# VHH binders against F-box protein At4g00755, part 16

Target 1, 377 residues: F-box protein At4g00755, of Arabidopsis thaliana (Mouse-ear cress) (q8lg03)
Amino acid sequence: MDFVNNLDTDTSLSILSCLDDPSDIVRASAVSRSWRQFVVKYSLSKNLCLKLFHQLSNVDHIIETSNDRNGESSEAGSSSLMDTRLLEKEHRAFALLARGCMSSPIESCIADAIRASSTDNYPVESILNTLEKRDRIGRTPSYWSSTGQHKTTVPESLLYKLIGDLCLITEVSIHPFQAYFQRGHPIYSSHYVRFRLGHEKDNSPHYNNSQDKKGEPGKSSIESNYVWTYTSQEFSMAQENRLQSFQLPEPVLCIGGYLLVEFLGRVQTQEMDGQYYICVSHVKVEGRSLAKSFRVENVDDNGKFGLKVLSYNDPKKMEEMDAEAGQDMDAEAGQSQLRNLEQLLNLLHRHPLDVVDYVWPDESDDEYAESEDEAEP
Key: E = the ipSAE of ESMFold2; O = the ipSAE of ESMFold2 at other seeds; V2 = 0.75 times the mean of E and O plus 0.25 times the DockQ between their complexes.

## First folded at step 4 (VHH)

Design d11 (from z1 with S100P L105T P106T; framework vhh_8fcz_2; at its last look DockQ between E and O 0.45; V2 from the best seeds 0.00; counts 0 for: pae E 6.6 > 2, grease 29 > 24.2)
Fold by ESMFold2 at other seeds, look of step 5:
Structure d11 (fold): chain B 377 residues (1-377), chain A 119 residues (1-119)
Amino acid sequence: as target 1 above (377 residues)
Amino acid sequence: QVQLVESGGGLVQPGGSLRLSCAASGFTFSSYAMNWVRQPPGKGLEWVSGISWSGGSTTYADSVEGRFTIIRDNDKKMVYLQMTSLKTEDTAVYYCARYPDYWGTTHYEGQGTQVTVSS
């Protein structure tokens, strides 16, 4: 514990600079008061986070709970004292961020489906069908479908909202749809997929009053309303009826909470009309959510933002407390109930004169069990 | 500006082999999947083969699977199509291509290279 006190600054910096893992810097700051003060004074937690996640360079300031009990400030106050308070605040926030990025559980990060670039038979074959892994909704298969195109080069996209303003994304998984009821059992995959992560362009009243509606097709409104801070390379999709997982080359910190999935290159025509389609049964996104610890506040016209700390509680402890109480899970339960209601309305649109009393949904999952195809068999 | 330049076509007897080359410039080549498409005489464009950005995954049209191999070299910004067991039905102009992304409207392809398979 005392050997840091006995070393000069350059030697201590050399030792601590060998710590590449944010968790190691956080552990060092917890070992002794002198190590903590050293980590704070030289901004080691902040600088490592910036090295690992360049998106954090847009953080303009840290916002903590605004309690005016520490609001006494002297105009004659020392700039050294203000620097110390700033460094302590930054250390607390970035140390929490580092812990969250390393220790928050891996979970599904999609909160909602927002829009598809096109939708055949809307709303029946809408993006909402991709949210849960189901083979059927009632009597019909569960999938999203694009509209048909005569050219293979017309792309498609699906837009999703993530569960929080800060998510560390590691993997996206896509399940293409196989139309077992069509001759030849075609699979309507694309040649490639690409992923973009980002945020809404503007949260002003006119931007939030957009005419775009949840679940409605709208390619041009997606481009005009969002900023993509990360774009992956193009991954090949197999023409196979299975969940296909695409690990990002490095984990990506998504600030602002939106994912765009792009489908590039149409493969399969429908025999009836000779047009190319893309159809998807399920989309899954996995990563570590920091939603309970942080919120992003849009403060600046230059694209800089405030990083608000909601709680300094251990992210794991906070998840366990919320599950025990049950009250803080009402937002997720409410979203699931809304999706169930939307799916019921979808079914009723297919059968507008039917009155059906049944549990939502009651289905068998075995209609895709026979597909075991690889390239050879 | 995006440029794709195909080469390596020619006249070949049935059962023969050819290797087509495509030199790419004007974009971050290693971030994009690349494709070969072809236009047989008097017909529209037909997709032939694709290769993922890393080269780790390849796909083929049914008509060429097992006979054609797509390869890329990201350091040289090149993509190749190794063709074997050529048939008269493979006669076409072959184009190296990059599909548009969602934000773009442009399908990029070169001038093409002629492959003629005849006795």
Scores: ipSAE 0.555, ipTM 0.859, lowest interface PAE 2.4, mean pLDDT 77
Fold by ESMFold2-Fast, scan of step 4:
Structure d11 (fold): chain B 377 residues (1-377), chain A 119 residues (1-119)
Amino acid sequence: as target 1 above (377 residues)
Amino acid sequence: QVQLVESGGGLVQPGGSLRLSCAASGFTFSSYAMNWVRQPPGKGLEWVSGISWSGGSTTYADSVEGRFTIIRDNDKKMVYLQMTSLKTEDTAVYYCARYPDYWGTTHYEGQGTQVTVSS
């Protein structure tokens, strides 16, 4: 009937480790107390996240809203009790994280333009012009332009801040600029484009606290202040006046919230000076932002970071769902042989989603935060 | 160490065909775009053709469009240039090239392979 109670640990772990949907792991934790303890003890939600994104092994600690003060205080008790509380916290956070990566809506993910490697006629032809889907404002052209170069091999880059510190990026789109006001209407583009995702270096001022002005050029600043943890393949740019979309072969989780667009191989010279330029009118990024649920704190030089949970979903439906789930599980269906993954998944898909374990922290944590706020006038 | 080794050049009559090969090593070949560039006698370096990381997109210089085909085999770490309807103007040393990284200062070109189109 209940294979978790009837089979040895290794056999049960082998079966449950085949679950690849975070909602199925949460449903498994709702079947019984023994299933829940098994899911938590063997870190199934955390292991799913690590299978999806190996860089999540760099999560040093998890911070829940209202638990920050409790985390800074010494916890009394045995190390075994502390380990159990840590496993419960990990289950909640990683289940929410996996669900966010798989089911959050796809949206536009650029929050701000930071810097270009170079800018011609700064600030008029700055990276800030690429934030809007336009190539002109009235009669005035709107685009970013690199400085001119005699060599085709000099690369350029554009740096953006993404919405939130955790963002699953699926697609980057670039509109090269056609100089409709020049003879022959040349398109100033590159042969290839490549994307990098990463974070600020630990010892660098944060973007929002920087004294640097938005759009100010600085290749050395880009090189010295950021760490790039992902580099894409090199995509070909068609020499056409259109928004061109580059879908990443698989979605990439950005930890830190920075995107660098690199342009490789200059194509078009300007008739007036014989120099090569790269110009862009628009950059768009699509992905799943986790900004409403998570923040990243203190990314160190080794890539280790704190994962802060900002919000869990509304728990108001919990008591009604638990009563119905228990009734269904105790039905004659419990006599069925759950010996293969297909039968297990059919059972779990019949079960309503139990969000108690990963979408709501203990109510006592909120109470302590509120009482401390009142104590600090 | 990035290494590119070109081969397949030779002497061919006008209107003839040649297939150039480039063997790549020392980098993740399947993540990089590859190019063919050439240097005619007494002239500067001229870009000829390019291919994206997957082989799904190709580009050609106007002078070779419709006559040359660039292809790649990521499993073998090879890029090829199939040249047809060769003209005397195609006489050059042909190089396999990868663009430098944003932080790199080196343009990666091999030793080249000589193509001579002559009667």
Scores: ipSAE 0.395, ipTM 0.777, lowest interface PAE 3.2, mean pLDDT 78
Fold by ESMFold2, look of step 5:
Parts: C-alpha cells; sequence; structure tokens
Structure d11 (fold): chain B 377 residues (1-377), chain A 119 residues (1-119)
C-alpha cells in the first residue's frame, strides 16, 4: 500500500477542508492562485476521484485534442516544466470528471442492445424489443424471450452498450413480460437479477466469430470478449407486471460502456411445452453520462487506458446547447423509429401470420363473452 | 471452497414448528441471494423460499407462504427457515442453496437436513 497510503494522507488533509462537496477542491483552485497551486501540486482532484471511483486507477494517461487547446506541450523544455504541465493536464481532466459526476443530469444510458444468451423465435422475440417501454405493437407482442429450459437453474443474460465510454450508473430498471395472450396471463420473470458493468477486453470483435460454430459448444464470445469491473449483489425480482427499479448501493463508474443483466432462477413454465422461460419487455439504465466530455482509448492487456478529453465545457451547458440545436431529440427519435421498423420487418419476414393465432386467444374469448365494445363513451 | 451446512431438522407432529439453519462459507455471502429447496421422498427438488442479498426482499412458494419465514444474518453468514403449522406434505430433505450465475456451472447445495412430519 505504498502509493495508497500516501494518497490517503494527502487526500484526508484536503478533504477535511472541504466539508460536504467533493468538488469544492476544484472551485477553490479556480479562485485562489495559492490554493490552485496546492491542489495541482498534490493532485487533490485526481486523488479525490480515485477515492470515489476505484476504476479510475486504470487511467494511464490523459489525452487532449490539439484543436481544443492550441500548442499543448508539444515541445516541452525541461523535465520540471513537463512535470508541471502533466500535473495541470491531470488536474483539468479530473476536475471536469468530478464536475460531470456531480452535476450532469440523470438520464437513460442505454444506446444499443447487443446480444442475449438465448432468444426464442429469433429475431422476433429478441433483446431489441427491450429498448422500448411498450409490450406490444398493435396486437403483436413486443418482448425478449429466452429459449425454454427444463431446469430452473439455467441463467440468462442480456448485454447492452451504454451511450458512452464513461457513465456513472445509479439504477437499473426491468419490466418483466406478462404473457397476456396465454391462459392465466403468466409472468415470466426470474427469482433474481444481477448487474455487471465493464468494457471489451481487446476491442477486436473479429477474433471469435468463425470459430464459435466449430465442433462442440465451447466458450462463448461473452466470456472471451469482456472484462467486468463491477458486479452487483443479487437483487430479488417480484413476479409483477411493472417496471422494477434496482438502485445500486452506490453509483458506479462504468468505463468502456457495457452492461450485462443476468437473470437467475427460472420461475414460470409455459403450459404448452412445460419448459421454463424468462421474458422481459423493457430494460432501462439510469445514470450520468460523461460521453460528451470523455472517451476511452488505447486499452491495453493490463486494463490500463487513455482518458481522452473531448471538451472542457460544462456538461450541463453542453446538454443545453444540444437540446437547443435539437441534436439529442432528433437522434433519439430516429433510433426509436429504426428499432420499431426492424422489429416489424423481422416479424413480417419470418412469421407474418403465425404469431397472430397464438397471441390473442384470451382476448378473443373475452371480447366474444363480455361484449365490452358496445358500452363505452 | 463454497460450503453450505444445514442443521435443525427432526421429527415433528403435524401443526408443529421447526427452525432450520444454514451456515455459509467460502464466498462473499452478503453479495448473494440464498434459497431453501426441498426434496420430498421419491420426488425431485422443489423450490421453497428465497431471500435477497440484503434480506430486504423474501419470496415463498405458494405451498408454504404464510407458514414459513426465511431470514438471513449477513454478519454471521447464516440463513434460517422458520417453519410453522407443519403438514405431512412438508416431509423432505431441506437444502440451503445458491443459484449459479452466468459464468458458473455449479449449483451449490449443502448436504441437507431431514424434516419428518408424522403422526
Amino acid sequence: as target 1 above (377 residues)
Amino acid sequence: QVQLVESGGGLVQPGGSLRLSCAASGFTFSSYAMNWVRQPPGKGLEWVSGISWSGGSTTYADSVEGRFTIIRDNDKKMVYLQMTSLKTEDTAVYYCARYPDYWGTTHYEGQGTQVTVSS
């Protein structure tokens, strides 16, 4: 603990002077030359960030865009001047990171659905359906389904890409699917869920593609392609048709931008085949995205990486600028429309008529028996 | 390395009560949900009850709800099953269990403790 002990000593002295706001160190450095020199010299912003988010210990170096600052240290003179410039660069980056973690608004952080551990009736019942809040499109159901299993202990997983390489995650929410078209309207949840956050191991997805089909079922690409730097406790799910929110005990900084949702313990069989399924209509992840301020680059074999600063603008002000320009609204609307179109085209292509007969037997029965269509204003 | 040791079983008359215990070791107990499963004579395993990592959420099979209570003590690394209003149908070997995750292939169960409810 040579380095950690020195960090604790320096950090404790500085934090004691900043009573309840971790970013006070950054603010003090902005208004006092003497205090700024002290904060930079002893790396107080960096050390505070490391204490709050241990994943940042893997930051090997800071990368700044040359367009962002004209003439940044490209021809440094002495080693003492270079040391000072390195410390100032680190201060700027970690001060921005601290501000983003404290000030960025809470938002939805899923960008894409990547892969499920299994999918029944692929692609119609794929993980892509979990990105939207609805469980149907007209009369067509919208959900992800695992394949059936005879044992209750076979887990399932859903893999998502987050909206950026650097996200502070606070909460994951899951809406189990209720099969309203099956007798008894069963809910196909699991006993427990667990969340993992991490990054791609080598950022080279072509390595395993052709060999995954070879011979016996071997190690999956998920095991070989990802490193999980955070694994949550196992939360209980209720067998209830509602969005269920799982607050992480503390906010977690995800570097590299991947989320794995694991479903543990199957509960509900499908009457037709007696097999256990897990079905989900929606997954939402909430947190503070630093994607407009930072990117992760040059991940090495030891998990070390470069932290690239894209902009030193206030994350809150950048979001106001984007909203004013309509960037975020147009992009999100376009992604939702694309997902809807893909779902519809895949449904129509593979099984254009097969799904209708199975999805509505109870509704047709209720319509026939109750005649509710006759008496509503 | 993972070990689960059940105790507290025995012979009880119908309507009686019994408390089962499970001592856990070899893993970070406070990170995992825990379960009780049972195996009635000549039958397969049946899930009985589960409890979240913190103990804040509990679930029960329909056949035991209202009669059984699952409790955990993360400081002592213990799980308990308080059974009341016992029926002859509750006769089984009871196991403390941890579900495998996506990376794990091993379903962890103890050696079990026998509960016999007879008149």
Scores: ipSAE 0.441, ipTM 0.815, lowest interface PAE 2.8, mean pLDDT 75
ESMFold2 (binder alone), look of step 5: mean pLDDT 84; pTM 0.855
ESMFold2, look of step 6: ipSAE 0.408; ipTM 0.800
ESMFold2 (binder alone), look of step 6: mean pLDDT 83; pTM 0.851
ESMFold2 at other seeds, look of step 6: ipSAE 0.515; ipTM 0.854
ESMFold2, look of step 7: ipSAE 0.341; ipTM 0.775
ESMFold2 (binder alone), look of step 7: mean pLDDT 83; pTM 0.850
ESMFold2 at other seeds, look of step 7: ipSAE 0.495; ipTM 0.845
ESMFold2, look of step 9: ipSAE 0.428; ipTM 0.802
ESMFold2 (binder alone), look of step 9: mean pLDDT 83; pTM 0.853
ESMFold2 at other seeds, look of step 9: ipSAE 0.014; ipTM 0.586
ESMFold2, look of step 10: ipSAE 0.192; ipTM 0.691
ESMFold2 (binder alone), look of step 10: mean pLDDT 84; pTM 0.857
ESMFold2 at other seeds, look of step 10: ipSAE 0.462; ipTM 0.819

Design d12 (framework vhh_8fcz_2)
Fold by ESMFold2-Fast, scan of step 4:
Structure d12 (fold): chain B 377 residues (1-377), chain A 118 residues (1-118)
Amino acid sequence: as target 1 above (377 residues)
Amino acid sequence: QVQLVESGGGLVQPGGSLRLSCAASGFTFSSYAMNWVRQPPGKGLEWVSGISWSGGSTTYADSVEGRFTIIRDNDKKMVYLQMTSLKTEDTAVYYCARYSDYWGTHYEGQGTQVTVSS
C-alpha cells in the first residue's frame, strides 16, 4: 500500500542543470532542506558559474573574511563535516559571484589611468585627460596625444586599472579628439581599436619600484609587466567627433583588473610636421564591478588565483548606500565651490580689472550643437 | 604560422575591372579586421580599404571610394577586393593585411601585381 514516487538523482540533476538563472538555483535551494542539500552536494551554483564563465575553473581556493554571518557553529570537528563545510563555502561564494555577474548594476569601471605607449608634450597631453568626458578645460584643450610618426602602421596603446580585481566588462567607449584649434578641424584617430583584459605578472620574487607615476609613457613596461588573457575582435573606428561605443559580443570576466586599449592604423597627419598622430579625449568602460564582494589574490603564471569573499550583503543595497553618502559629500563640496565663486565675483565688482573674456564651459558631445554652421533654408 | 595568400592581379585596361582574393590561414579569421594596402611603383604603402571582423562595416580611402568594394567570407576565410573603373593611378602591388599583436601590420603574402595600362 505504500507509494514512493521520487525523481531519481540523475533526472533531478538533469533538470536543475538546465537552470541558467542564478536566482532560480538559489530559489530551488530554498524550497526544502533536501533540495538545499542536493544543490550544495552536486555543486550546482559552481557548475553554473563555470558554464557561464570558464575562467572561474582557475579558482584555486576560496577565502572568507569578516564573517558578516553570526551563526552559532556546531562543535563537531570530524573530517566529513569539513567536506560539507567546503561544499557549502563554495556554494555561498559561487552563488554570490553568479548574482554579481548577472544582476549587479552596469557602471563605469575605470579606477585609474596607468600609462600610454607614448605621450606627446608629457604631462599636458597625458592619458589622465581621457578619464573625464571633455575635450577642453577652460581655454586649454584636454586630450591624450601619441608621439608623431611617419608610418601609418605604428600602433599605440592606453593602459587602465579597473575598479576591483573582478569585473564583468560589457562595453568600451572611445571619443577621438578633433583639433578644433587647427585649420580644417582634423580628427586624429585610428582605423581600428582592440581591447585586451588581463592581470599584472607575478612579480613577488623580485624587487620592484613601488612608485608609479600615473600617465607616464612606457611601452616596455606595458609589454613586460602584464599578462593578457582576453583579446577582443578588431572594431572599426568611425572618423567622427563623437563618443563611439564598442559592445563586446559577449560579456568578458576580467580577472586581475587591467584593460589595454590598442589603436591600429593611423589616419590623420598634422599639417605643421606631416606626421601621423592618434589623439583621444575620453575613454569609458562599462561593466559590472564585483569589487564590493570579492578580491583576487595571487594570480600565478597558469592563471590560478585565490577568490576572497569580502561580504555576502546584496551589492545593489551597498551601491545605494554608497550613492547616498557620496551625494551628501558632493552637495557640501558644491556649496563650498559656489560660495568661493560668489566671493570672487564680489571682489571683481569692487576692484574692476580689464581682462579678456576667455571663459567657456566644458564641451560635451551631447551639448555640441554648432547650429550656426547649419544653413537655414 | 599566420599566412595571407593574395591572387587575382593582372594587366587591365583603364576603365576595366579586376577581383583580388586573399586566402587566410593560421589564426581565428573571424576575430580580425582585414585590410587591403597597395604600393605603387617608387612610392610608399597606401591603405586602400578595410572591413570589420563581422563584415558589418567597411571603410575606403577617398581615392577608391565608390570604385572598390571589400568583401569577406568568414566560412571560407577569404577577403576580396572588387575593383571597378580602374585608373592608371591604381597600378600597384596589392597586399592583404591584418594588424598583428600590439605593434604591427601583418603582411604574409608576396602581394599581387595590378597594372592598369592602355
Scores: ipSAE 0.247, ipTM 0.695, lowest interface PAE 4.3, mean pLDDT 76

Design d2 (framework vhh_8fcz_2)
Fold by ESMFold2-Fast, scan of step 4:
Structure d2 (fold): chain B 377 residues (1-377), chain A 120 residues (1-120)
Amino acid sequence: as target 1 above (377 residues)
Amino acid sequence: QVQLVESGGGLVQPGGSLRLSCAASGFTFSSYAMNWVRQPPGKGLEWVSGISWSGGSTTYADSVEGRFTIIRDNDKKMVYLQMTSLKTEDTAVYYCARGYSDYWGTPHYEGQGTQVTVSS
């Protein structure tokens, strides 16, 4: 099929821009050399990916991991246009990134507990207790407790490190703590909960070296050492002893891997001292982790970052599969614009995708992969 | 069946060191936080230390902070307690605990624990 050559550029771009599944764009790039060159030249994978996940506009540069060519010279670079290599690299990375965001399994995304705004009876009632789905260990209650406060307006927060530098977060669940050992079995919770996602500030390496013990309440430095790129609405907390799930209105891509849970409006006083406490027995976060495929490097104060691709798969196997996929492609578009789109979608849905399909280069992959071994600008 | 097997206890002089080991089986070890708890002669159970499922976070009882270190090896399904500057007050049977199965507070541990005696 020579669809791209039979229609003018504007018409072809209009038709292909109707594709709303990144996998369909990858399949379109496998139809012919002309289709692949068109998809790459007009950045269709990147543009669709950015439309679906706008935060990916913050990718400053892409770093690909491949076989080292110790004698890497200007020969490969001089034989290919840098623009073409950049577009091919963007096509591969954004297609794989979109696959990760749309098709990675939903899993538990908390890697570690970092700190709490305050902790009563440290370390017994620390944030570490929230990592497991339990409210007791034998005779000892298991929960995080804030310090007591006389004012209802003092907020509390819990800070977590997520699995991987890129996580698409769908849901956060909180289990308030009910003091089953106190008269009246009070639930120490908040009226509202709010979630923030973000990264460490560019100036934070020195903070890590001098930071407080894990689980120990920090000074008012969370706002100073982190940049929050997403802040949720305030969700109402039911005053009930159960795991309460808060689904985000839309999945949120977290770049940098930090989650802050904020508790707003204190509810329950302790009879013994008349002070307000907030206690939590469990925190769970669900989403899609991209940790197996990607790392994030050098997130700056404007949110721009380097995207490191860890693996596309075995390069030799990719070359063999590329040859096979190219030989099997035989497609024809209809005569009308709507018919052309309908026939294209039917053809694309007939083809199964493999990881190899996301990295199919038009030219030798070795040239691109080897040139990417160096740090990106 | 969940099995936790403690070892490494013994008689040690005040100021000495011991390393306790716990071998876990019958559950997905890397998905659970692990704890060390101890029972001194004639006294109740006391929590000593905890480590998160990833090993990134640790916490300690005030009585052992700075003297004990908890570590885990998820590949070997082991949790360890490195004890230094031991005191006579550290004399107890030490148990490895994933969790507790009884609402009234019976710890879940396998075998008889490992006895640590600090005496001259």
Scores: ipSAE 0.000, ipTM 0.173, lowest interface PAE 17.8, mean pLDDT 73

Design d3 (framework vhh_8fcz_2)
Fold by ESMFold2-Fast, scan of step 4:
Structure d3 (fold): chain B 377 residues (1-377), chain A 121 residues (1-121)
Amino acid sequence: as target 1 above (377 residues)
Amino acid sequence: QVQLVESGGGLVQPGGSLRLSCAASGFTFSSYAMNWVRQPPGKGLEWVSGISWSGGSTTYADSVEGRFTIIRDNDKKMVYLQMTSLKTEDTAVYYCARYSDYWGSTEHDYEGQGTQVTVSS
C-alpha cells in the first residue's frame, strides 16, 4: 500500500520520521516518485543526520563537484524551483553523509603528525616517531619526548591531521614509552589522557604557509591556531608498557580533521635532572574517514562551514579505484614516501643515550644493549 | 602477497546462528583494523562490522547491532563474525576486508573471495 498518497501529511511524516537507519530513508526515497518527493520535501535525510550527528547542523551550504559552483546558474528563474533544487541537493548530500558515518569501513585515520607542545632533543625525539607501531629500530629507541618540567600540572599535547576534513572517530590508542636504556626502566607517562577534535581557525592554505613544517618546535601556540569542537572525558592511563586503547563512549564526528591528544598529570621524574617527562612511542586513531566523498571549506567564527561533495559513488568502490590509481600516481604516493623518509632521518640521528648511560655506573652500555637486543626476536 | 580467506558460510533457518572465519596472511595482521562487508543478491556492498587492531574497539551497522559479534585472534591471524538471530535480510556473500588510508597511502584495499550465507526456511 502506498501510504504517502493515501494518508495525510502529518501521519506520513510521523511514520517516516520513526526510521532510525539512513539506509531505510534512502530505500524509501527509491520506492516511487511520490515517496522521493516526500523524503526530499520534508528533509528526512538531513533531519536524521542532525539527530545522529548534531555537529552537521553547522553545514551552511553544499557544493557539488562537476563545474557546478554552489548551484549557481539561472538564478533569474523562480525561487520555488531553486528551493526544490536546494532540497534535492541537501537530500543527496545528507543521505551520503549518513551512509558514510554508519557504513564506511573502520580504518586507521591519522594522515600526519603536525606538532607537539614541546619536544626534547629535536628531531630525534619528535612526534613523527609516534606514527609507527614500534618503540625501537634495532637498538635505537623510537619515541616522542616532551621537554622536562618541575611541575606535575603542566600538560603536554600531540597534534595530528586526520585523513580528510570529515572523519568519524571511534578509538584512540596510546603506547607509553618505557626507557629500557635507563636504570630502573622508568615509564614516562601521564595519569590521564584527553582527546580533542576540531579545525584550524584559518582554513585558508594561503595563511597557513608559515606552519607547513611538521614536528618542529617553536611554532605558534596550538590553542591560538585551532578551535576544539569536541573534548573527551579524562581517561586514566595505566602505568604499563603496552598499547592502551581508549574507546570513545560514542563515535565522534570530527569537522576539520584535527586531533589533539592531551597528557595530564606527570608521573615520572628522570633521576639525572629531577624533572618530569612525558614520552610516547605510538599513537593510533581508528574511525571512518569520509575523505573520498567530502571536503570541508571555509569554517567561519560561528563554526558554520561549506560541505563539498566529491563523489556520490559507493565509498568502498571508490576506495578500490583510488588504491589502483595511487600505485600509478607518483605525486600522491610521494607524500607517504616523504613522510617515511623524514621519520627514518629522525631515527638515524644519534639519541643522547650515551650521556645518560655514562651517568649510570651500575649499568654498562654493553650489558644494557645486549639485554634489550634479546627482547627483540 | 596479502590474502584473506573466508569460511563458515552455509544455509540456515531464520533465527539460526553461524560463525564466519577469515584467515589472513601476507601482512602484519596485528597492526591493522579488520572489517566484514556483505553483498546481498542484486545489491551493492554493505559494511557490516569493524574491529580495531587490538580488538579493544568494535563497531556494527545498525542492521546487525546486538545480533552479530566481531572478534579477532592475533596469534592465529584470524578474524571472526559470530552471527545470531539471523534474518532472511542477512542473506549475502560475506567478505573479510582490510582497508588502506585514503590519501598518500601506498597500501591497497584487500577483500577475500567471500563466503555465502543463505537464510531461508
Scores: ipSAE 0.000, ipTM 0.363, lowest interface PAE 13.3, mean pLDDT 74

Design d4 (from a1 with W103Y; framework vhh_8fcz_2)
Fold by ESMFold2-Fast, scan of step 4:
Structure d4 (fold): chain B 377 residues (1-377), chain A 119 residues (1-119)
Amino acid sequence: as target 1 above (377 residues)
Amino acid sequence: QVQLVESGGGLVQPGGSLRLSCAASGFTFSSYAMNWVRQPPGKGLEWVSGISWSGGSTTYADSVEGRFTIIRDNDKKMVYLQMTSLKTEDTAVYYCARYSDYYGTPHYEGQGTQVTVSS
């Protein structure tokens, strides 16, 4: 029974508009040619996407690679044929987008560290240290440190590039740094954290990637070069040496692939200088990346953008193919190894005279553990 | 324009209680953490307490922990500080505060309300 042919348009739209699952709309389009034409004609996949993620109202146009076009037959009709092709293109893209947002696997979404609002002792205490889940490399502490401040009200920020131009972000996790090598083991944290998601003003394929990787106090370069389309609520930071997870109240679709972490309200002074510092050992972002299926192009001042479809292949199948090839694990290992080497080289360059390859007569391996971790009774 | 208006201060005996109120306007109150800070006579500003955007998390300075309670009402756009077991060293002008929206802009404070703890 084909009720689309047997009911008026308004009744059919009312029934089909009750479908909340993107896969139900795709299945409806597979029932018959009339159902598919109806789903396409009345933009049901697009309308569902807009209900789920209001940010998608900013899709100005859709760009398909010629190789990924769903085999559309040519028919006489001129303007009506062009309208039909546009609606079918919208149906394909928004159906894939909705499926990606609902069904793509949760994964770590940080691709790179871009810069901090300030950095103490660059490059030793840089934002790059926050990419790995650790607070030390051998005997050397590993963390990002802001510069010192006399006022508690000066905020700090860390800027990251996400894996894709479209990422549905669910959770941000932050590990404050506890200075285990200082008297009293102070935790250099903030009272609150806030998250922003957005894009570069010029939508450049080359993000701001410089060797200094820091902003200086009083500079507004981050604010000048980025547009923040989402700003979270201000979450409380517990003053504890642990990875703290901040789940967003609603999953947020990031268009443009940038995350800013802001730290508000300084808590801890350093005994040596009496100044407030904010230090972080690790930042992790969890979400659904759509990088394998989509790119974002030409984001304008009003937030309108072009949605480029790279592939209509199922993201789950793409991940199974990548896992079978072993490429994901090799890429993760390679990136981690490269970052570890870079950090080690920076440490050696900064303090070359501190690196001594020596052995003491009658030293045992058991003595090294006691000298490192139990020096402060 | 961001506006914070404190009230509820006064003269109280040691061991007494007071409830301070702060009425907020000019911003999306439910998206911001709120704080109480104080300035004792002849001293600098001292952070007292904070409350997250939802009211789900609160934090206190060691000097007031267990004696003060911070509460918010997002529908009324109010933040409160319930003070108990007041000590002479709690004497100060109390300010309701919101951190700056952007880097390099000033944080917001109200006009303050005077709390005097004295025999």
Scores: ipSAE 0.262, ipTM 0.712, lowest interface PAE 4.5, mean pLDDT 77

